# Miniprotein binders against q56419, part 89

Target 1, 326 residues: q56419
Amino acid sequence: MEGRTLEEVQEEVFKRHGVLVPKKELEDLAKALEEAGLLLTEKVEARLKEEEEKLKRERPMRLAGLSYPEGEREARAFLEAFRASYPGEGEEARVLLMPHLEPSRVPEVYGAALAALEKTPPPERIYLVGVAHRPLKEKAAALPVPFQTPFGPALPDLPALQALDALLPFELFNTPLAFREEHSLELPLFFLKGRFPEARVLPLLVARRSPELGEALKVVLRDFPGLLVLAVDLSHVGPRFGDTPLTRTLAEEARRRDLGFLERLAEGEPEAALAFLGANPTRIDGVEVVASLLPLLRERKGKVLAHRLDLEAPTLSAVGAGTLVL
Below, E stands for the ipSAE of ESMFold2; O stands for the ipSAE of OpenDDE; V2 stands for 0.75 times the mean of E and O plus 0.25 times the DockQ between their complexes.

## First folded at step 7 (miniprotein)

Design m24 (at its last look DockQ between E and O 0.01; V2 from the best seeds 0.00; counts 0 for: pae O 6.3 > 1.5, pTM O .786 < .8, placed apart)
Fold by ESMFold2, look of step 8:
Structure m24 (fold): chain B 326 residues (1-326), chain A 84 residues (1-84)
Amino acid sequence: as target 1 above (326 residues)
Amino acid sequence: GSEDLIRELEQAIREAEELAKQVEEHLKAGRVDEAIEAYYKLAKKLARISELARRLGDEELFRRAQEEAIKAYDRAREELEKTK
């Protein structure tokens, strides 16, 4: 009784016709999708080459009219309004930690940075160290071109950048496109250029901790003194960052982590600050920058001028920002 | 793997030796600007040697190459200062 069942016949017909017909149709579809993907890839590659060429000459403003005013007059008034948001005195900074969070969210934190700059002698150059939000080819990068601001171009310190590159085991000028939309440089630079219009800038990004960067900067700062600025944010907590919804307990932990981190930095103990964070459960994004710059932060005592954990009600999330002078 | 790192290190050492010769040739010929540029290239190659040594676990070479990178850089700075 070896007759075939209905089930066996249905399976045989499906396998035979399904394999033959879907196989050819799938091959034709795959070819069409491949051709479409090749065309899109060519278009994207051409656009990226165009943007990279522009960045070899200058870095234009991307946030004018969005995060700060485009016109110089309005930009100066904007700076004064932010300074007024901080009802205190600053202190001279040789190292300044300031945020790159949207300025309108933490006006007193940026105001505290302005207060510190008021007490700081105008530097010849500013080492502006931000956090790369796009991948870099190396652990760190720089872009040696003018950065446009409403106060005029922030000119690069080419001799200092060349000296820094000479002391690194990798090409410092490695990922121009990563600077195209990088707000961690543009937002702090607006405030810095507004207060120090004559200072040249070393615009630097850190993607991953780089001890060699800190060692090289220690040598370069010896020969090219200037203001070191860590343009970093603090805790990132809540669903937007992979947590459960923000609770009062999570917010309190984030604030405690932020302040404990800043306090230990203010005591000249950057290794202790990193150790205090452990696995960095609140995702302070300043960690990679601090870990890169240990030789420049050790033994430098200072003061926390401001802190805010800014709550994002729509996303049930929060981001911390602070101002520290060393 | 480690063999690739050793090969890279050997190449970097050869390149550093060539750059050191170029520095001496430029200085002897009075080509100070070229010597400064060669010193910077030498410093960068020595920094690379230091990093390769660190990855290979050779702590002595790591520290020595780092010190030599800084020395090459310092010599470039000294030559630049003379031309002020």
Scores: ipSAE 0.592, ipTM 0.889, lowest interface PAE 2.0, mean pLDDT 90
Fold by OpenDDE base, look of step 8:
Structure m24 (fold): chain B 326 residues (1-326), chain A 84 residues (1-84)
Amino acid sequence: as target 1 above (326 residues)
Amino acid sequence: GSEDLIRELEQAIREAEELAKQVEEHLKAGRVDEAIEAYYKLAKKLARISELARRLGDEELFRRAQEEAIKAYDRAREELEKTK
């Protein structure tokens, strides 16, 4: 079809509609918008590249001065206050399930985690498995760099990370940008680094269930023993998550799902815990993490130390948090 | 987080570029009503880019996208008024 000249189109529009479209001005605007879009894209790409290059060296704090104190002295006082918020005693943990929710929302749940860590001998390394709230290239990822904390940098265990990578059917060191603002690692790491300053860390994220990760970690843990930490939240209910405002019935269902999940994990039956959730109608956050770590959770008996369903009043929504030791 | 904002920003930029091409194509084809609609969609997309840029602390990007959004809205209105 012979390309009608823009002049012919302008003339046809004028004839049909009585409107003289300022063709040149519209072309100039479309071109300027395209050029502006290209410039915007280049700037965004350049910034992303710069952030990726920074993440090759270290992961800076993002929530210091917001979720926890930036200064070490204040951070130690913060830990002590959170520990004090849990009136119970902890148990020795080989596996610790703890929240990654904003600490101020569930202080006693973090306090229970600290109580467990008090009874836990200092590990050489911590396998910190968080939830990817951003897409990953693979089912799971790691970032092999120091994570900044008020207590100094949490240093990576490079030998153990390399051993894990070698056993996975995918590249473990993928999607570094996903770690930049991932609170599921940063918040638990504050408490862990504060308690175990000399422990090396394996910061891991799970986006999708990876049975391969659990099998690989089971092998790695033989040569590289350490504390396994599942940094996961529980139910997410209310308008923020697609439900009606929180009701007594909805809260009771969320608590039932959370506790039923945690209790089955405490019995050493992680498959039964997953089966109990079914379609996960209350959106327990930690499902993909637990599903990935089944080989490490089987037959391990433990105890639920704390649980809370915390109301976010401005949105009439609630999030479940728990602390479990195995 | 800022990564999600960056990804959304990148996607919004791509969508804005595609809308800009659609405006041009509609104008070239004499589809004035479709061109006006595409301009309004483009303006909304540019406004979203502006807001995302603001949230990311990119003031220059914010300002540029805002200025282009205003221009696109004004132009769409002017063309709509000419068709009445």
Scores: ipSAE 0.020, ipTM 0.312, lowest interface PAE 6.3, mean pLDDT 85
Fold by ESMFold2-Fast, scan of step 7:
Structure m24 (fold): chain B 326 residues (1-326), chain A 84 residues (1-84)
Amino acid sequence: as target 1 above (326 residues)
Amino acid sequence: GSEDLIRELEQAIREAEELAKQVEEHLKAGRVDEAIEAYYKLAKKLARISELARRLGDEELFRRAQEEAIKAYDRAREELEKTK
């Protein structure tokens, strides 16, 4: 009843139900509704503040028991099953592009990432760059706390994060609540921590193009060398994503688009990869990540290890996923 | 508007000048940890100046501020390495 006069409410009730409600009762109801709304708002604000305070100490698992097993033994068996789903051999990665889509939907793609990690020397730190699925106060953000996994906590590289923050024109640690539920970091981290248990992590989210992030990371990587991981999904097609229902032709087009993008990245030509996508960058998750990290991707040749367009039959939609080593 | 960006830039330049003086004072006094902190703060302020210059279309100031930001960062790293 916000914004209505008591006379207008009384007249509306009379017109609809033929009953005259006394003004006193309407006043009491309006006050009760206003008070209830204020109390609800206060409870929501208090809960968000409590969650933000908890995130200053650690980032708990959100997808354990849903996307991966909670127990360490079950988690290790799960990880090995994904590796077994990929029949090929990996290649050493200095830069790894891997998905953050639900792992069970694209097991061979995650298996290819695991194969690459097996061929990669254990890094001292991992720069894990995901996609923000919630608004950030700035173009990018990081959360400098331990991230819980079934394999133990992934510890933040505090000196490297501080160095990165010092080179950015904005506060890097700007939106802790955006990390509370963020599968683009949590799902790749499960696999990365399982293979490199001693590596520290820089958990980074990109919301929109930040060339300054790529330039700062290029400088920081000289002093703090590590594995760069781009946790990005590829084509999003069909009604679930505001597109037409998936047909065989549209699926073939999406597969060609994904592979053309990945193959250009594999040639060390990230600008050509972005240009290949044309005016529809919103159709590929992670375009903003690639656009931000251009200085780190140029002239690095590599190989596409796996690609799949995963079909969601009930919605006639699909999401592309791939593994690329550079 | 551009006037707001110019005022922010002028303030950022004043803050950077003050941080540079603080670095010099800390180094002369042998306060290495404070000098490192001041260098990192200086690098960040110079990075902000470079972003403001970019938004104002000042390509030369953008380039110079970015170079000075990296220089301040490198100086902080150099002092950190001396402490092992």
Scores: ipSAE 0.801, ipTM 0.940, lowest interface PAE 0.8, mean pLDDT 90
ESMFold2 (binder alone), look of step 8: mean pLDDT 87; pTM 0.864

Design m25 (at its last fold request DockQ between E and O 0.90; V2 from the best seeds 0.86)
Fold by ESMFold2-Fast, scan of step 7:
Structure m25 (fold): chain B 326 residues (1-326), chain A 84 residues (1-84)
Amino acid sequence: as target 1 above (326 residues)
Amino acid sequence: GSEDLERELEQAIREAEELAKQVEEHEKAGRVDEAIEAYYKLAKELARISELARRLGDEELFRRAWEEAIKAYDRARELLEKTK
């Protein structure tokens, strides 16, 4: 009933059904619907507050038994299978870019990430930067609680998170509910926790470009050194993402855009990588993360270990995935 | 609008000034934990001034406020290292 007058409602009912509903009955109905809507809103709000309260203690697994095995033994075998899917050797990572899409779709890309982690000394902490798939109250957010995994809980680095919060112009712990179901953190974390079981984690989500986040992280990393992980997918092409159906030509263009982007990052030129995408438009979720982290990516040279454009045939769509070490 | 950002900036400056006084009081009294907390709060307000300056196009204020935010943060870190 919002945005409509009582007279407009009466007229519409009369025109369509030949019934003139008395004003009192319409007023009573509108009030009853508004009261029912208010009660439903109150119940939804109460449930959301209960879910938010639970997230103050821990973040439970949501994708166990779906994207990865629930049991520790089975999870370990799963990691070994992914590593085996990549025939190459890794390189030591100071910064790791890895995907967050369904692992079974690009096993060799996750295998390349695991190869890099094998060559990397165990960090005391991991800065895990994912992409928000739900709205955040601010440009970025973190959740300072243990994240459950089949390898045990990934513990938050509370001192480092508090240090980061102190250098940000907004409250870092601003949207707990956005973390309830967030595969851009959960899927990479599964692999990272399996390789580095003792590392603490800073679970970070970026919704929009936050240069203040990169500026703050550069300072925090000086006092709290650790592995920086950008958990981002590359090109999103096809009808699933609001584009035209995928063709061989469009798929080739997407592969070239992904590789051009990654290659420029590998040369330590993140501004050039962003400019390249501006000249060659594509939907890459990683753009907002890279744009936020510019101070951490400049002049760091590295190597693209793997890239795949995964075709989703039923929707004529595709998602790009890559592993980059810096 | 810019008028709203200017009001937020004025508020952030007043809050930073008050936090600077609290920091001095806690340090003078030997209240190390309270001084650390106050320095972190001061760094945050200075970061807020920095971001508001960026949104207003004031590059000089952005730079100065961010430098002061790092100094407040560094002082908190120095005090924390002493208590390890």
Scores: ipSAE 0.866, ipTM 0.958, lowest interface PAE 0.5, mean pLDDT 90
Fold by OpenDDE base, look of step 8:
Structure m25 (fold): chain B 326 residues (1-326), chain A 84 residues (1-84)
Amino acid sequence: as target 1 above (326 residues)
Amino acid sequence: GSEDLERELEQAIREAEELAKQVEEHEKAGRVDEAIEAYYKLAKELARISELARRLGDEELFRRAWEEAIKAYDRARELLEKTK
């Protein structure tokens, strides 16, 4: 019935099946479908409202038992295995760029992040900046509630969140439903909470570049020092993202873009990193996050610890992931 | 358009002026918690002024409003630390 009249549907059924369905029967069916659709919509809306109300209290795990173990003992073994997958040593991080991709796809990249965290003194708080894969009302958002993890709840730093909100030209506490299933926070947070169980967290999402966020955070970090974590993926190439199947040439271009981006960040030149990407033809995920945090990334030198372009074989697509310390 | 931004800017300036008066009243009365809240609101409004000014191409107001936002924020923080 997509834009067709009941008469057109009746004619089509007659042409296809040789049966003239009475118009009244079609009307009743259309009405029943509409009613069912409305009922479904109402039910969905009611469920979303309920979930929004729950998000006022806590953000539950969504990927426990899927992407990481739910049980604490198993979760600790998981962390150890991921750390073991990276053969190198880490460096102390003041800023950590790490992936939010499914951990099993890039274990050594998460392992590199864990290696860096081993060399990092326990922070009082972690500014965890993820990518909004759902629309936000504003350019950025925060959820000021505990995030559940196998290691216990990651508690929000409410004073620091309030301070940040005070320096933003928009309401920071917006779009709570965007956090419900946002893996860009949940997956990194597993590793961060596992390493720093006592750290408070500022869970932030960026949908669009917000230079204001970087300037505000620069001020807030003076009074509320902590570890800044950019939870971002790199290139997204292949059919899932609108390209042809992965070829050697496409993979080489993705790697070139990823590494060129990370290396310029490691040199303390975030503007150069953004400029290097241009129109971002390989769809580096972290562009809007980096563009928002320029004041915090400038002149900070660091090291790329790991990079991987991981093939998703069923879709012949690939996603880049990296770990950078500054 | 630019006219809408100008109207928003004018409104934000009026709101900031009112918040500044409220801050002064609260501080004079010794209402510290209310003063802290008003300073944070003032900082936010000044940040909004700054962003609106930037969008309108008023670089001077952009910078001044941001500096004043930080001052309001700092004052809130100072009062908060004294209440601990």
Scores: ipSAE 0.859, ipTM 0.954, lowest interface PAE 0.4, mean pLDDT 92
Fold by ESMFold2, fold request of step 15:
Structure m25 (fold): chain B 326 residues (1-326), chain A 84 residues (1-84)
Amino acid sequence: as target 1 above (326 residues)
Amino acid sequence: GSEDLERELEQAIREAEELAKQVEEHEKAGRVDEAIEAYYKLAKELARISELARRLGDEELFRRAWEEAIKAYDRARELLEKTK
């Protein structure tokens, strides 16, 4: 009914169907459709407010039964299967880069992360830095509440979070709803909580590069030592991401970009890693996190444990995932 | 624009000066919990001054304000260690 008067609608109905619908009936229908749309919007808004209030107390599992088992016994078996998918040994990590891609797509990459955790003394806390897939009110955010897992709640490190907030030029606790469905925290946390059940967590999201976050974290980590985890994926190539269909040449470029990026990080050269990507033609999504955390990555040498560029056959696309210890 | 950032910076400086007076009062009175909270607020305001200075191209204020933010933060940490 865009731009049409009710009389024009009435005339067309009469011409097409031989029925004269009174103008009042058309008016009533139009009002009912508008009211139904308004009521739907109000229901959605009320539900979102309700969810936001819940998120101020805890963050429930959203991917249990979909990406990992809901029950603790089954979840432990799941971890062991993933560890077995990587036959090598890990190395101790002060910084761990691991994916947030669906675990079943890259089992040996998550297995490599588990192998690194086996060599890592249990930390008092984990700085878990993911990628915001929903807008944040600021460049970065945290949610200072327990995150539910099959292994029990991952408790927030409230003193460390308060200290971090005190060193930022913006409110750190700024967008609770952005955490509601954020898999870049939930998927890595499953593995981390399973191996370090006593560690507290700083659940952090980056939407846009925030050098001030890295400078603040450098100070906070001095007083609150812990494991820094960059929960990021690598190249995104193919039609799902705005490219032509995946070719061998595009896949080879994506692998080269992924590995070159990881290798420069492993050399303690995060600025060189970012420079290597240039315009980021394969859309590595870890760049905003790395660019935020430069002070924590400089001169820290390590090793790439695993990498996969995983094919999404239905979309002729691929996503890269890697495991790096520093 | 640049005038908005300069006004925001001047406001942040006034707020930091007020907080600096509050931390001095709380420390003198032995109100340790209040001093800790005021030092954290002061650190945050100094971090805000630092970021505003960076956006205005004032590199010296950017660095000095950040150093002062760390000092305020460190003082809060010292007080927390004294109180268990």
Scores: ipSAE 0.862, ipTM 0.956, lowest interface PAE 0.5, mean pLDDT 91
ESMFold2, look of step 8: ipSAE 0.859; ipTM 0.956
ESMFold2 (binder alone), look of step 8: mean pLDDT 87; pTM 0.864
ESMFold2, fold request of step 15: ipSAE 0.847, 0.856; ipTM 0.952, 0.955
ESMFold2 (binder alone), fold request of step 15: mean pLDDT 87, 87, 87; pTM 0.863, 0.864, 0.864
OpenDDE base, fold request of step 15: ipSAE 0.831, 0.829, 0.829; ipTM 0.946, 0.945, 0.946

Design m26 (at its last look DockQ between E and O 0.98; V2 from the best seeds 0.83)
Fold by ESMFold2, look of step 8:
Structure m26 (fold): chain B 326 residues (1-326), chain A 84 residues (1-84)
Amino acid sequence: as target 1 above (326 residues)
Amino acid sequence: GSEDLIEELEQAIEEAEELAEQVEEHLEAGRVDEAIEAYYKLAKLLARISELARRLGDEELFRRAWEEAIKAYDRARELLEKTK
């Protein structure tokens, strides 16, 4: 009925069903639909307000039973299976880059992260920096609440978060709803909490590159030492991401971009890593986080432990994931 | 436009001057917790001044305001450590 007059609708009904519906009945229906739409909008708004208030207290698990086991015993076995998927040895990480892609799609990449954590002294806190998949009111955000895991709550480092907020030109605690379903924090956190059950967390999201975040973190890390984790995926190619169908050439380009990016980061050259990607034609989402964190990545050398460009056959698309220690 | 950013910058500087006075008042009165909170607010406002300066292309003010933000932050941290 949208874009048509009531008379046109009336005539179509008559042609199709042999009944002439009075204009008043069509007008009443249109009014009722409009009123129902207004009520639905108010109901959705009320639910969003309720969810926002809940998120000011805690962030519940959203992916238990879907991406990882809900029970603690099963969750520990799950961790060990993922570690076993990577036969190599890790290295101590002061900075860890790891994916947030569905773990079952890249088991050895998460296994490499676990191998790195085995070599890493338990930190007092973890700066977990993910990618916002919903809009933020600012370039970056944090949610200063416990994040639930099968291993117990990951408690926020409130003093460090307050200190970070004090060094930013915007309110850090700005978009609680963006955290509701944010897998870029939840999936890495499962692995991190499982290996470091006593560590506090600074759960951070980047929507757009924020150089001020990196400068502020450099100061905060001086006073609140901890493990910096970049929870990012790499190339996103194919139709699911607005691209042409995946070809051998596109897949090889994506792998080249992923590895070239990681290798330059591993050489302590984050500006060169960004320059290597140029306009980012394979849509590495790690660029916004890296561009935000330059002061923390410069001259920090390390090693690429794992990489996979994971094929999504049904969508003719692929997503890259890697593990880098610095 | 640039006039809006300049006005915002001037307002932020005025607010920072007021906060700096409040910090001194708290310190003189022995209100340490209030001084800490005021120092954190001052650091944040100086970080905002730094960002506005960057957008205006004033590199000297950008760097100087950021250094002052760190100093205000460091003062808050020093007070927090002394009250442990």
Scores: ipSAE 0.867, ipTM 0.959, lowest interface PAE 0.5, mean pLDDT 91
Fold by ESMFold2-Fast, scan of step 7:
Structure m26 (fold): chain B 326 residues (1-326), chain A 84 residues (1-84)
Amino acid sequence: as target 1 above (326 residues)
Amino acid sequence: GSEDLIEELEQAIEEAEELAEQVEEHLEAGRVDEAIEAYYKLAKLLARISELARRLGDEELFRRAWEEAIKAYDRARELLEKTK
């Protein structure tokens, strides 16, 4: 349906089910779906192409006025309020793990990240690695355009992105539309740009583990040193995530898994962190990012600055968030 | 299947050999920007060869191809620094 023809749909049904569906039946189904607003029409296809073309030039803010203020002055006050929510000095970071959950839900966790950035020398570039919430054509992707923020555009590090692309067995710039609405990049970037306004960015999304990405990044970071940021949330528990309703026992299990994962990363043992989670029953979304970046995380000792399991009472669900410096 | 991976590997090796010759030709002709682009393309193909080798269980080819990918990448970086 997404830009597919009737012939392509008929062929796909044949391939999957071994049945050739008559064109009249497919046409009747297509009309029903179109009337229900489910079929991708020529007008919808044209609109998607327009949005994709716009993304080749810049990535606009989507969450301004919702998750953070759209005005620079108000955005600065907002950021300082988050810093004030964490009563600590922070630690210098060469690698920072921070959340991408709605900031207002875990202000002290973002405050801890800000405290770490305060102690960190301004990097020339930030490798911002988020989690894809929409399908990618490859295991990972990047978008080499300016990302708008209330503090001005976060400019892409084009030489570093090109260097990274040259060391990957797949095309890095493969799914622009996946970046159109991606909070795992936009929300951390708001805080990073506020603290390091001159830093260029490599906005990276991981959909599934890519050891090739970690090996390539190890080489690129040698020539293009910068701050590595893993923008990941921790446990996702409860019905919203296909789980049972949140209980005290489930919440305790989520906290235990979140902290055990972070603690092993802080010891410089990312393989041990992954092994500790096993099948990842509480759905820590950082697993795919950590598994991709193993060469960059080994033997780096650090400190867990903050952790919180945030409760969504209406859905009886919870999401874990943490700040780790390495 | 494995036969498809072997065919992809053979094709990638042939393309990498051709790109290596193109790099030499560009350098001899003084086309430095084209040589840089060709080195980056060569690095990518060598990275692809290393991935195909890994999937086929050939650890030695995986290691050698990845080392050659880094070398091609380093050559591109050296040329870029000189043209700065």
Scores: ipSAE 0.836, ipTM 0.945, lowest interface PAE 0.6, mean pLDDT 90
Fold by OpenDDE base, look of step 8:
Structure m26 (fold): chain B 326 residues (1-326), chain A 84 residues (1-84)
Amino acid sequence: as target 1 above (326 residues)
Amino acid sequence: GSEDLIEELEQAIEEAEELAEQVEEHLEAGRVDEAIEAYYKLAKLLARISELARRLGDEELFRRAWEEAIKAYDRARELLEKTK
């Protein structure tokens, strides 16, 4: 009934079906639908509250058995297969940019990340910065609880999270429900936990550019050294994202944007990388994350290890993914 | 608007001054854990002051407040390391 009067609905039903529904019956139906909607809303709210209370203790796996195996043995075989999909050698990473796309779509890109992790000394902690695909109350958020993985729980670094919160002008521990189904953390974390089982994690989400986050992290990293991981995808093009079906020209533009972005990051010029994108017409996912972490990316030289623009055939759309070490 | 930001800034400054006094009281009383907590809270308030100053275009206050936020943080960290 959005925007239509009961009289208009009555007239439409009469026109379509030749039945004059009494206005009272329509009112009763509208009321019943409203009551049912309210009941559904209350039930949903109660469920969300319950889920929020659970998230005070742990973040359960959501994609186990779907995107990766639930069992540890099978999960290890999964890691090995993904590593095998990348024929190259990695480099030591202080900063790792890796995808959060469905792993089966870009196995060699995740394989490149694993190759980099093989050359990286085990960190005490991992700063895992993902993209918020749901609204946050603040520009960024953290969830200070264990994240479940097939390799056991990824434990939070509470002292480092507290230190980070102390240097932010907003409450870091906000919007716990945004973490419940956020794949931008869960998927990278599978690979990270599998490689570094003893590392503590700082699970961070960025919704909007927060220069404050980068400045705060720069201070915190002095006292709490660790691996910085940017879990971001690249271009999003095609009908799912408001474009025409993927063409050669559109794919070439997406690749140009992705590689131009990654190469400038590899040169230690994150501002140039952002400037190169301009209005970001191919919708590179990681822009807000990079914009938040500028102080940590400046003057760091590195290497692009892998890139792929992966076609989603059912929607004739494509998503870019890359692996960069700094 | 700018008036709301100024009011928020003034309030945050007042809260920071009160918290600085509390830090001193805790230190004088030998309440180290409370002093650590108060320093972290002070750092957060100073970070907020810094951001408010930036939004208002006061670059000097922005810089000074951020520097003081780091100092308060460092004081908390120093005390934490001594208690280990």
Scores: ipSAE 0.689, ipTM 0.899, lowest interface PAE 0.5, mean pLDDT 91
ESMFold2 (binder alone), look of step 8: mean pLDDT 87; pTM 0.858

